# Designs tried in a protein design chat: VH-VL binders against q9h9l3. Part 60

Target 1, 176 residues: q9h9l3
Amino acid sequence: PRKMVAIDCEMVGTGPKGHVSSLARCSIVNYNGDVLYDEYILPPCHIVDYRTRWSGIRKQHMVNATPFKIARGQILKILTGKIVVGHAIHNDFKALQYFHPKSLTRDTSHIPPLNRKADCPENATMSLKHLTKKLLNRDIQVGKSGHSSVEDAQATMELYKLVEVEWEEHLARNPP
Below, E stands for the ipSAE of ESMFold2; O stands for the ipSAE of OpenDDE; V2 stands for 0.75 times the mean of E and O plus 0.25 times the DockQ between their complexes.

## First folded at step 3 (VH-VL)

Design Al14 (framework fv_amlenetug; at its last look DockQ between E and O 0.96; V2 from the best seeds 0.00; counts 0 for: pae O 5.6 > 2)
Fold by ESMFold2-Fast, scan of step 3:
Structure Al14 (fold): chain C 176 residues (1-176), chain A 119 residues (1-119), chain B 108 residues (1-108)
Amino acid sequence: as target 1 above (176 residues)
Amino acid sequence: EVQLLESGGGLVQTGGSLRLSCAASGFTFSNYAMTWVRQAPGKGLEWVSAISYSGDYTDYADSVKGRFTISRDNSQNTLYLQMNSLRAEDTAVYYCAKPRYSSSWYDYWGQGTLVTVSS
Amino acid sequence: EIVLTQSPGTLSLSPGERATLSCRASQSVSDNYLAWYQQKPGQAPRLLIYGASTRATGIPDRFSGSGSGTDFTLTISRLEPEDFAVYYCQQYDSSPETFGQGTKVEIK
């Protein structure tokens, strides 16, 4: 067993003109891609823009959604002490109002060897969809009904596993 | 232990009104959405209405929309269903059901309260 | 609205036999948002399976759920006397949430 999980969150628009991103769904998978957590989350503030095309969130998901404070506590219990993998993961941590140690954080949008394997510039920020297609030959985030955060978290873990040995070795020699 | 206890059912005339209550205990009521599901005598289950943990979001089956109002009082751990303009087809056992977080599958159900609508 | 159609309407079997119950959706059910319930006369429904294949707490392993999209199955591998009841499927993917009409499993 590895002490590693992958996370992906979906956000909806709250605040003036829906410009504030608030957590509305979170999915966490283990090293093998099994789902450990997948909940819709109700923001404390009024939802102005569901951003359904990207989030997959609709008003029907909010009726039964988990309160933010409860969801945050559940999520933190899973993340604490583990290596957490994500794509552009700063956005997820910001939505969770959570600090995760940088030494235990792995961001697949900022791993140069991963970009190199995809024939992309090493220091560019590539989308999860692009990297997954190039390296795993799999299409994710297909259609107009929104993204599956479970699918995204699973893809993120699989991408990290392609460079895990090399990157962990790099981090051991160059601690953050 | 989780308990849900419905009350307020009875015999009412067509066009009348009735208010159902569901008293909850054994869990933090204010953290969960709540749902009403009904079952006509000898028939299957029909989802009626749901309300968010905060009371800010509600949803209704088309058959009851505009006539029924779901509400809750988190300070008293009680769920309500106000039923107006009752019809013969509203005759059913009404169950209070608790979903798990973020999903509308129901891990606990009350014993039900019978509503009979006649002319 | 997603319509769930269960088949057969009645299943007549003996204890120890395998029961296979079908639930078909009029539209694809996303993310396996499908549950199964058991109901005995005069009692409230009891949750058996959620997420199409995950057993609820305390449910014996003889109960299993499978399927995806529009075609779902509940299997009871070795019927016990207490398993003779009415079974309902439920989708919770799309509002309004809907239930199937039920399958009665009765003693032959």
Scores: ipSAE 0.438, ipTM 0.756, lowest interface PAE 2.2, mean pLDDT 90
Fold by ESMFold2, look of step 5:
Structure Al14 (fold): chain C 176 residues (1-176), chain A 119 residues (1-119), chain B 108 residues (1-108)
Amino acid sequence: as target 1 above (176 residues)
Amino acid sequence: EVQLLESGGGLVQTGGSLRLSCAASGFTFSNYAMTWVRQAPGKGLEWVSAISYSGDYTDYADSVKGRFTISRDNSQNTLYLQMNSLRAEDTAVYYCAKPRYSSSWYDYWGQGTLVTVSS
Amino acid sequence: EIVLTQSPGTLSLSPGERATLSCRASQSVSDNYLAWYQQKPGQAPRLLIYGASTRATGIPDRFSGSGSGTDFTLTISRLEPEDFAVYYCQQYDSSPETFGQGTKVEIK
């Protein structure tokens, strides 16, 4: 069977007024939550806004950061051929300038059975923080120092496991 | 075969200047950030300065900020540390070190060059 | 800055014995951004462990790292003659990166 990983990314602001979101950290974990990849990434464009309060990215992280082109190559080699789980994962793929096959993509922000388990409307877009609190009894993204992409990727994988059997069977019957 | 070779150390008076060089080979130098770490005689390791792969981002320990300048020449595969206004407490072996990409643990170190600052 | 305090300062042991080295951080080190190095006199440091617990390439399995948050440990399960050296921990979670003051492992 096909291997599964979870991904989470943090972005900084580039472009005019810092409105473009550019990849500045990426974390990938395996099915058991072990870290397969965790790197700070230097965007190819000038950073206008570190967005530190949410991203956790500071100027010091960029000194040793991996060039975007190199990091992208490393990340895509890990993702190729795997089921990739994420939360609002379209944003992560956009920041990677990459399209992963829909048949191999799992987005915990858009899985109706997961919302049902959380007593949330099935078509609502629930935050990772809220789903994790309600379904795993864990507080993530605590404090004012920004999010941890490792913590978030691990939470995302644990959430998917709650519905994995049901959702994989659904997708087998209803190929995207 | 990754190799890092420091040079430019020596004896210098307080208030003087030195420029350290680190010649790199065996890897694509322009893909990696580089770091200087120093060790005073009989003491532990102290991070000094780091520079991003492009040279666009630098950082310094507070003890050297304003006196030391890190730079690189990617066409010559060379890292530099310009040290001005030297003080007795700057006496140390200076190592250049290479991280693996953005991780700040250093998988390769040079053998170091000794800087001695005397009155 | 994050201060790393290593204990003991000196550890006197015989070959074949187990060594346990401690590194305590003044504040939490996120996502296990901690490394361990070995240094012998007149030589550059050698990377042993990164990510608190991952052995660097070519490091024998008698070396292991553990811990999280503020408390980290390097264990050498059976000391070999070449293992008598000074060991440093390093955090790379925040700038400035800092090293502990070292633990000397010496032959008894």
Scores: ipSAE 0.233, ipTM 0.739, lowest interface PAE 5.1, mean pLDDT 90
Fold by OpenDDE, second read of step 4:
Structure Al14 (fold): chain C 176 residues (1-176), chain A 119 residues (1-119), chain B 108 residues (1-108)
Amino acid sequence: as target 1 above (176 residues)
Amino acid sequence: EVQLLESGGGLVQTGGSLRLSCAASGFTFSNYAMTWVRQAPGKGLEWVSAISYSGDYTDYADSVKGRFTISRDNSQNTLYLQMNSLRAEDTAVYYCAKPRYSSSWYDYWGQGTLVTVSS
Amino acid sequence: EIVLTQSPGTLSLSPGERATLSCRASQSVSDNYLAWYQQKPGQAPRLLIYGASTRATGIPDRFSGSGSGTDFTLTISRLEPEDFAVYYCQQYDSSPETFGQGTKVEIK
């Protein structure tokens, strides 16, 4: 079996109106929830909107931030060859300007057995916060200081583990 | 091996100026933020200033704002701290410290350079 | 700023004893962005713990960090002669970064 990691990213707004989502933090955890990577990342373009309320990113975090191109290299090195678990993970990959092979990607926002387990419609897109509360009886993304990408990555991994056996069997029979 | 070597410390009168340097080696200097931390004689550690990898972002402790300027020359692998309007309370050993990646905890420190400000 | 208060100011113990050092923050430190350093006379600080509970490379397992929110603890399970030093906690959750005032672990 391949090694498995979970990823969660936070983005800030760049571009003339801050509408471009640029990677500003990335967290990666292993199967056990141990943090493998957790860094603030400096976008190549000027930050217009830190989106602090949601991202948790502040200007002070950019002082020691890792340049995007360096961080990207570090992250890709970690992800290469692994099964990557995330929630709405397309957004993370887009921010990374990297797309992991579909066969090695697990998106907890699109796993019908997970929704079923949470008494949600199988084909609905549920939030990480909701699924975490329902299935893990844990509150995440609380407060006003923004998200914790480490916490979110850990929650994502724990959620996937609940349906791992069933989903992996499904994927084996129905490869993407 | 990572090495950080501070220099430029010495005795200076109140109101005077000094420029500290930190020569870095053993890692890709231009990829990392850098920080100055000082320690008054017999006292604890005090964060002074930080600078991003490119120098685009800087931050300062309130105690030194407007008087100190952090800068860097990535072509020379050198970190600087320009200290103006020095006060007696600025007397301290000044350390340059390297953070791990973007984390603001420091896995490498120089041996420090002593700055003594006298009246 | 987040003020870190360490206690006790001085801890007098003998080799082989357990040392428990406290670091209390004036407000919650998010994501456990707290580090511990050891400093011996005439030397630069040395990183012991980061992320509140992760030992730095090369740090003996007798050192351990714990805690969350506003209360953090550094534990030395069995003091070795070389462990007598000053210990500092540091938060890097918010600007400005701040250090505790230090706890001196001295030999009884």
Scores: ipSAE 0.034, ipTM 0.691, lowest interface PAE 3.9, mean pLDDT 93
ESMFold2 (binder alone), look of step 5: mean pLDDT 92; pTM 0.927
OpenDDE, look of step 5: ipSAE 0.021; ipTM 0.631

Design Al2 (framework fv_amlenetug)
Fold by OpenDDE, second read of step 4:
Structure Al2 (fold): chain C 176 residues (1-176), chain A 119 residues (1-119), chain B 108 residues (1-108)
Amino acid sequence: as target 1 above (176 residues)
Amino acid sequence: EVQLLESGGGLVQTGGSLRLSCAASGFTFSNYAMTWVRQAPGKGLEWVSAISYSGDYTDYADSVKGRFTISRDNSQNTLYLQMNSLRAEDTAVYYCAKPKYSSSWYDYWGQGTLVTVSS
Amino acid sequence: EIVLTQSPGTLSLSPGERATLSCRASQSVSDNYLAWYQQKPGQAPRLLIYGASTRATGIPDRFSGSGSGTDFTLTISRLEPEDFAVYYCQQYYSSPETFGQGTKVEIK
């Protein structure tokens, strides 16, 4: 029942040769895994690479996609004042062109107790897929149809919940 | 509100075929795996089949492998179960169930549709 | 596959009594990936417990789940008239997912 949400974003390639990562989908779930937000988002620039294999984004998804500026406003409204959980979340924030306060951010790719629990080196950066399989015994990001950002956000939240008590205590003693 | 509504059940002869449907609403259907669970009259629950959110992965109970096919149309928010070569032991109420996650517990169930296979 | 065996097959009790239902797995169910469902006649199953011990939303606190490894228990601290039903356990630790055969809680 904490004021906590998990976020996962999918990006497409824009700009020269599609090297710029632009937000194309954003999913936000609450502590219980209920979806608060899930929208396809239209980048302001022409899409060069849909990155469909990973993003799951196709051209058809952009037909009625929410313009970036509008979507950003909606997303920021949801995130404001909450603890935001994500995996490698700096990429999500970068794509959103928004950075949540560090003290209210939880990145599951940088939580040593979580890695320890998964029998991984504490300072290593492990994938969401690996941690989810190891700790939740579930397969995510399977197949060739691309990721489910909702499922990824839910998995991220569940992973965090495994170490929430310990990590929050740590953060209380060691504020970022 | 999440709703799951099964349809397509009925009386069929041994060796016959039926196609069940499950209409989903109240959640983003395309983001969740879906499952069929059946229950023979007066018996317990039996897992039948599951399909990934995108439909690219399917799984079946040994009892129905080669005879049943699970599929989905995410544009229509509909889950399907094609049942061929039906047997008397396939007689059951068939439920569609929504898992919380892939390969997890089921937080929502439909009311089921009855399939009766007669000799 | 993991076989779940529930006991007893039938539990006859009176309102107000404590009900203890057992679910035993043929092998260890890691991470307590076990759920409990309630089913009343003519109705679909209803989720009670997941993760072996977490109550689903809207479930009264008289329902509780416990256990680990191969032995799991559903407890109804004080039976209400509406609690007389069939209860199923389910594991989702490994494929294929499997259910117990059910325990019927009936009124004495």
Scores: ipSAE 0.000, ipTM 0.546, lowest interface PAE 12.7, mean pLDDT 92
Fold by ESMFold2-Fast, scan of step 3:
Structure Al2 (fold): chain C 176 residues (1-176), chain A 119 residues (1-119), chain B 108 residues (1-108)
Amino acid sequence: as target 1 above (176 residues)
Amino acid sequence: EVQLLESGGGLVQTGGSLRLSCAASGFTFSNYAMTWVRQAPGKGLEWVSAISYSGDYTDYADSVKGRFTISRDNSQNTLYLQMNSLRAEDTAVYYCAKPKYSSSWYDYWGQGTLVTVSS
Amino acid sequence: EIVLTQSPGTLSLSPGERATLSCRASQSVSDNYLAWYQQKPGQAPRLLIYGASTRATGIPDRFSGSGSGTDFTLTISRLEPEDFAVYYCQQYYSSPETFGQGTKVEIK
């Protein structure tokens, strides 16, 4: 648990019609929910669509943003060798252009026991907002100004803790 | 060690122009956004303008928008503030400030350069 | 824009005493994006605290920050002679970033 972190990334649209998801913010928290990393990140390609309603990213955040190459190096140093928890985390890793070992990856959007506790179908992909409300009785991602990746990373870690013992034992018996 | 050294301040008449410079050393200037913050005599701090590491993104306080232009020369490790159409209200010590990370809190400040605007 | 109001305007204390400085925001400052700076006469500001409660490197542990939402506090547990200065809070959550008007901590 001490070698476990949770991550949440915000992406903006780059490339043709803004369809490419490029990293624009990354938050990483430790097991207790303390912030280890929280930076705005400037993509190497020009931004076509800020996706502000979901990302919370506006042009103002790009002014002080860390260059992608530098941010990526900082993030990977934190993630390497740790158990990394996320929600739909494959999107975050894709934006980071990073491969994290499946054996050290925990995706709260694909943990059947977690859905079961929320009275949801075990194989459905439920949103972070829904699972957090059902299991932690907490409202996140409130309003239309975009999400806080710090809030999302913290919620993700707390959700994982609800099934940690059960899921770690499952993974030990059924290695990825 | 990180150092920021402002220059270019002085006395200028209302409606005049002035260009401030900030010489940076002790860090990789091209990897950081940079900011100008001013302080009127005996008053508090006011954020003025910021520029991204590449120079592609800039932002300005409403009070200076359209009159001031922030720019940088990464090859010379220098930040600039071009001030046009100066007003008496622009009289202040102008500080160059560096964020440590992307979140607009400043780990290093220059000594400041005084700009006095009079009629 | 978020307006930061600092109180008191002036705090007159003796060395060895505790100083408590307040910073109130007109709107919620999310993610604890609040910093504190110290400024001595004729000098540039110096960073003390960021993230509402994280002490900057080299800052003595007598300085501490706390609070969230709209109410933030800087505490100096036991004033040293070099701590008599003006203190500013700053929010960096919403553009434009804004500073409070300052609290002057002066020798009684």
Scores: ipSAE 0.463, ipTM 0.792, lowest interface PAE 2.2, mean pLDDT 91

Design Al3 (framework fv_amlenetug)
Fold by ESMFold2-Fast, scan of step 3:
Structure Al3 (fold): chain C 176 residues (1-176), chain A 119 residues (1-119), chain B 108 residues (1-108)
Amino acid sequence: as target 1 above (176 residues)
Amino acid sequence: EVQLLESGGGLVQTGGSLRLSCAASGFTFSNYAMTWVRQAPGKGLEWVSAISYSGDYTDYADSVKGRFTISRDNSQNTLYLQMNSLRAEDTAVYYCAKPRYYSSWYDYWGQGTLVTVSS
Amino acid sequence: EIVLTQSPGTLSLSPGERATLSCRASQSVSDNYLAWYQQKPGQAPRLLIYGASTRATGIPDRFSGSGSGTDFTLTISRLEPEDFAVYYCQQYYSSPETFGQGTKVEIK
């Protein structure tokens, strides 16, 4: 398989009134969907809002969570030099305080052929949940207990694989 | 190379107190959460308490909450369990266990220290 | 809390035979947050498998884990004399983390 991985992160609220988004979980899967990394991450600042409805994170997950600085190092080792697939991936990179080369980044929220296959406007930003239901006939992010970043990363990789050949050819002709 | 050595177990009367220690070596103690797991004679394993790498977050089994206090000294690479108001059902071998970061599977265990609580 | 039920309580087998141990959860254990441990009399538990199917460092390949959701299995393909012990499953998905009651693998 390719040197390609998919990533999805969960954030909690820190800082005044919980308005700052801090990394609290990261999942990375390989091309086949096998988990390479899945860790709860303890922010360096106090958690004000777990955002459990979306993140799936509770205080219990913080007891054995990996410190942010250590988790960041582990994650960057996996991402460096690889094609990284994500959905609205700039949010994940921001939470990691990391900039990945655009030439090696694939954002499934900004791939026109993928929206086309889903009968959506090419320039619209569609949710991962919508694209997964429309194109893979699979429901993700179900219920009120929060999202699974593993499930999201796996769905993201499968979505990219639907347009991989077409999109890689486009990028080769139109380098970022 | 990684070693966990428990101490402080013994015979105690009901209502008494005891403090267990776990000396850690062979890894960067301050980077890991730590856990106490106990096993009553002839019974299975029961998770007792856990503490984050910084000591800021702790958690306890309902059976020991309010009676036991977990703490750590990162400068001495030592984990503690202060046990108060001991009951006969607290009789067990107490293991110090090192979890991986986010998951509570335990890659290393000490040999345990026996606590016997009797009237 | 998630209750883990192991079966059978005791497996009586001979060296060279296959052992199949079951662990059932009272509710779904997501993301395969399940581990298996081996314990011999008078000794601390030893990690065998984590993530439902990943062998820990130094564990022989005769040990394998499988399953997802509520049903998990530990398989020992060809029992060696040193494999006769008690085996525990553990979930670390939901707090409090819990262990099964154990399955004893004993010599027939």
Scores: ipSAE 0.014, ipTM 0.590, lowest interface PAE 7.5, mean pLDDT 88

Design Al4 (framework fv_amlenetug)
Fold by ESMFold2-Fast, scan of step 3:
Structure Al4 (fold): chain C 176 residues (1-176), chain A 119 residues (1-119), chain B 108 residues (1-108)
Amino acid sequence: as target 1 above (176 residues)
Amino acid sequence: EVQLLESGGGLVQTGGSLRLSCAASGFTFSNYAMTWVRQAPGKGLEWVSAISYSGDYTDYADSVKGRFTISRDNSQNTLYLQMNSLRAEDTAVYYCAKPRYSGSWYDYWGQGTLVTVSS
Amino acid sequence: EIVLTQSPGTLSLSPGERATLSCRASQSVSDNYLAWYQQKPGQAPRLLIYGASTRATGIPDRFSGSGSGTDFTLTISRLEPEDFAVYYCQQYYSSPETFGQGTKVEIK
């Protein structure tokens, strides 16, 4: 129902020396933090480096994972025409091989008022973990099992809501 | 139960070509990525090439890129390595190895086939 | 790429003795993505340990793996005659997968 969603993706390494980041999990939540999508995704190229410490992805997750082409179609149906919130979201869009209009994109790593509330330089790129701790007093990405993309997407939406009114007014006056 | 049997090794001149084969049995070959690993005389093991279960995706070590081609025939349960423009440093025992999954440890190995490249 | 350095290069021991083999990584191998293989002359490598400490099926309990980060160890508690071989470590955390240069365990 809301026009706004938050996304977080996990990538694994494919291609030569595992240098290519390929989509392996995607979580999408609505404005209230309810999960709209959360699937493990099978890359079309063989996985060279699971990057498990960061992604939380292991071979067992790939056994019944949704093939990339199918998952991409499902994800794009959810994102198209909506305001999409993410943190360093260009990485997620690149992994999806997708262009989302800048006018409908909100990147919590590049919102000056958000950094200001966290007592950080306005143009610095701060990690999701740092902003969540400073502004929501919550620890995310804890432990050795990798990140939870659901937890990250939920935190990202909550961070955006702290500056939503101010930032939407700014964007209306200064279109991207 | 699982068996991997390499063939096609031998003596070849620098600049020559050779094709290696690996016959697989005892598992569902079409469900697994496959790998070639080599070992030069007196040296350690070196990953050479990998191929996805479908054959649609391949990867190569920098040292063999553009010269070697990995392929597979799932109907015949056979893995191939086409080696072109061979160099003296390609001299090695070539092993057909089955990773447990892509980018993991190797749970089964073939006996190996010796490739000797000389002048 | 991650370089694996094994030490010592050669261990000369008698049956019944304990063998301790080291594998040192140039960078941290996260999630214990480290395997050990045994290779006898004229034979293919044989998987012993994966995940740094998990014994592969059929491997005797005298073989054990330990360590994390950059320092890993393979221990053979009481050498049997069949254990005299070359041992290789392998990391599969970062592409390309790399192997150590090997440690030869030979009879004294």
Scores: ipSAE 0.007, ipTM 0.486, lowest interface PAE 10.8, mean pLDDT 87

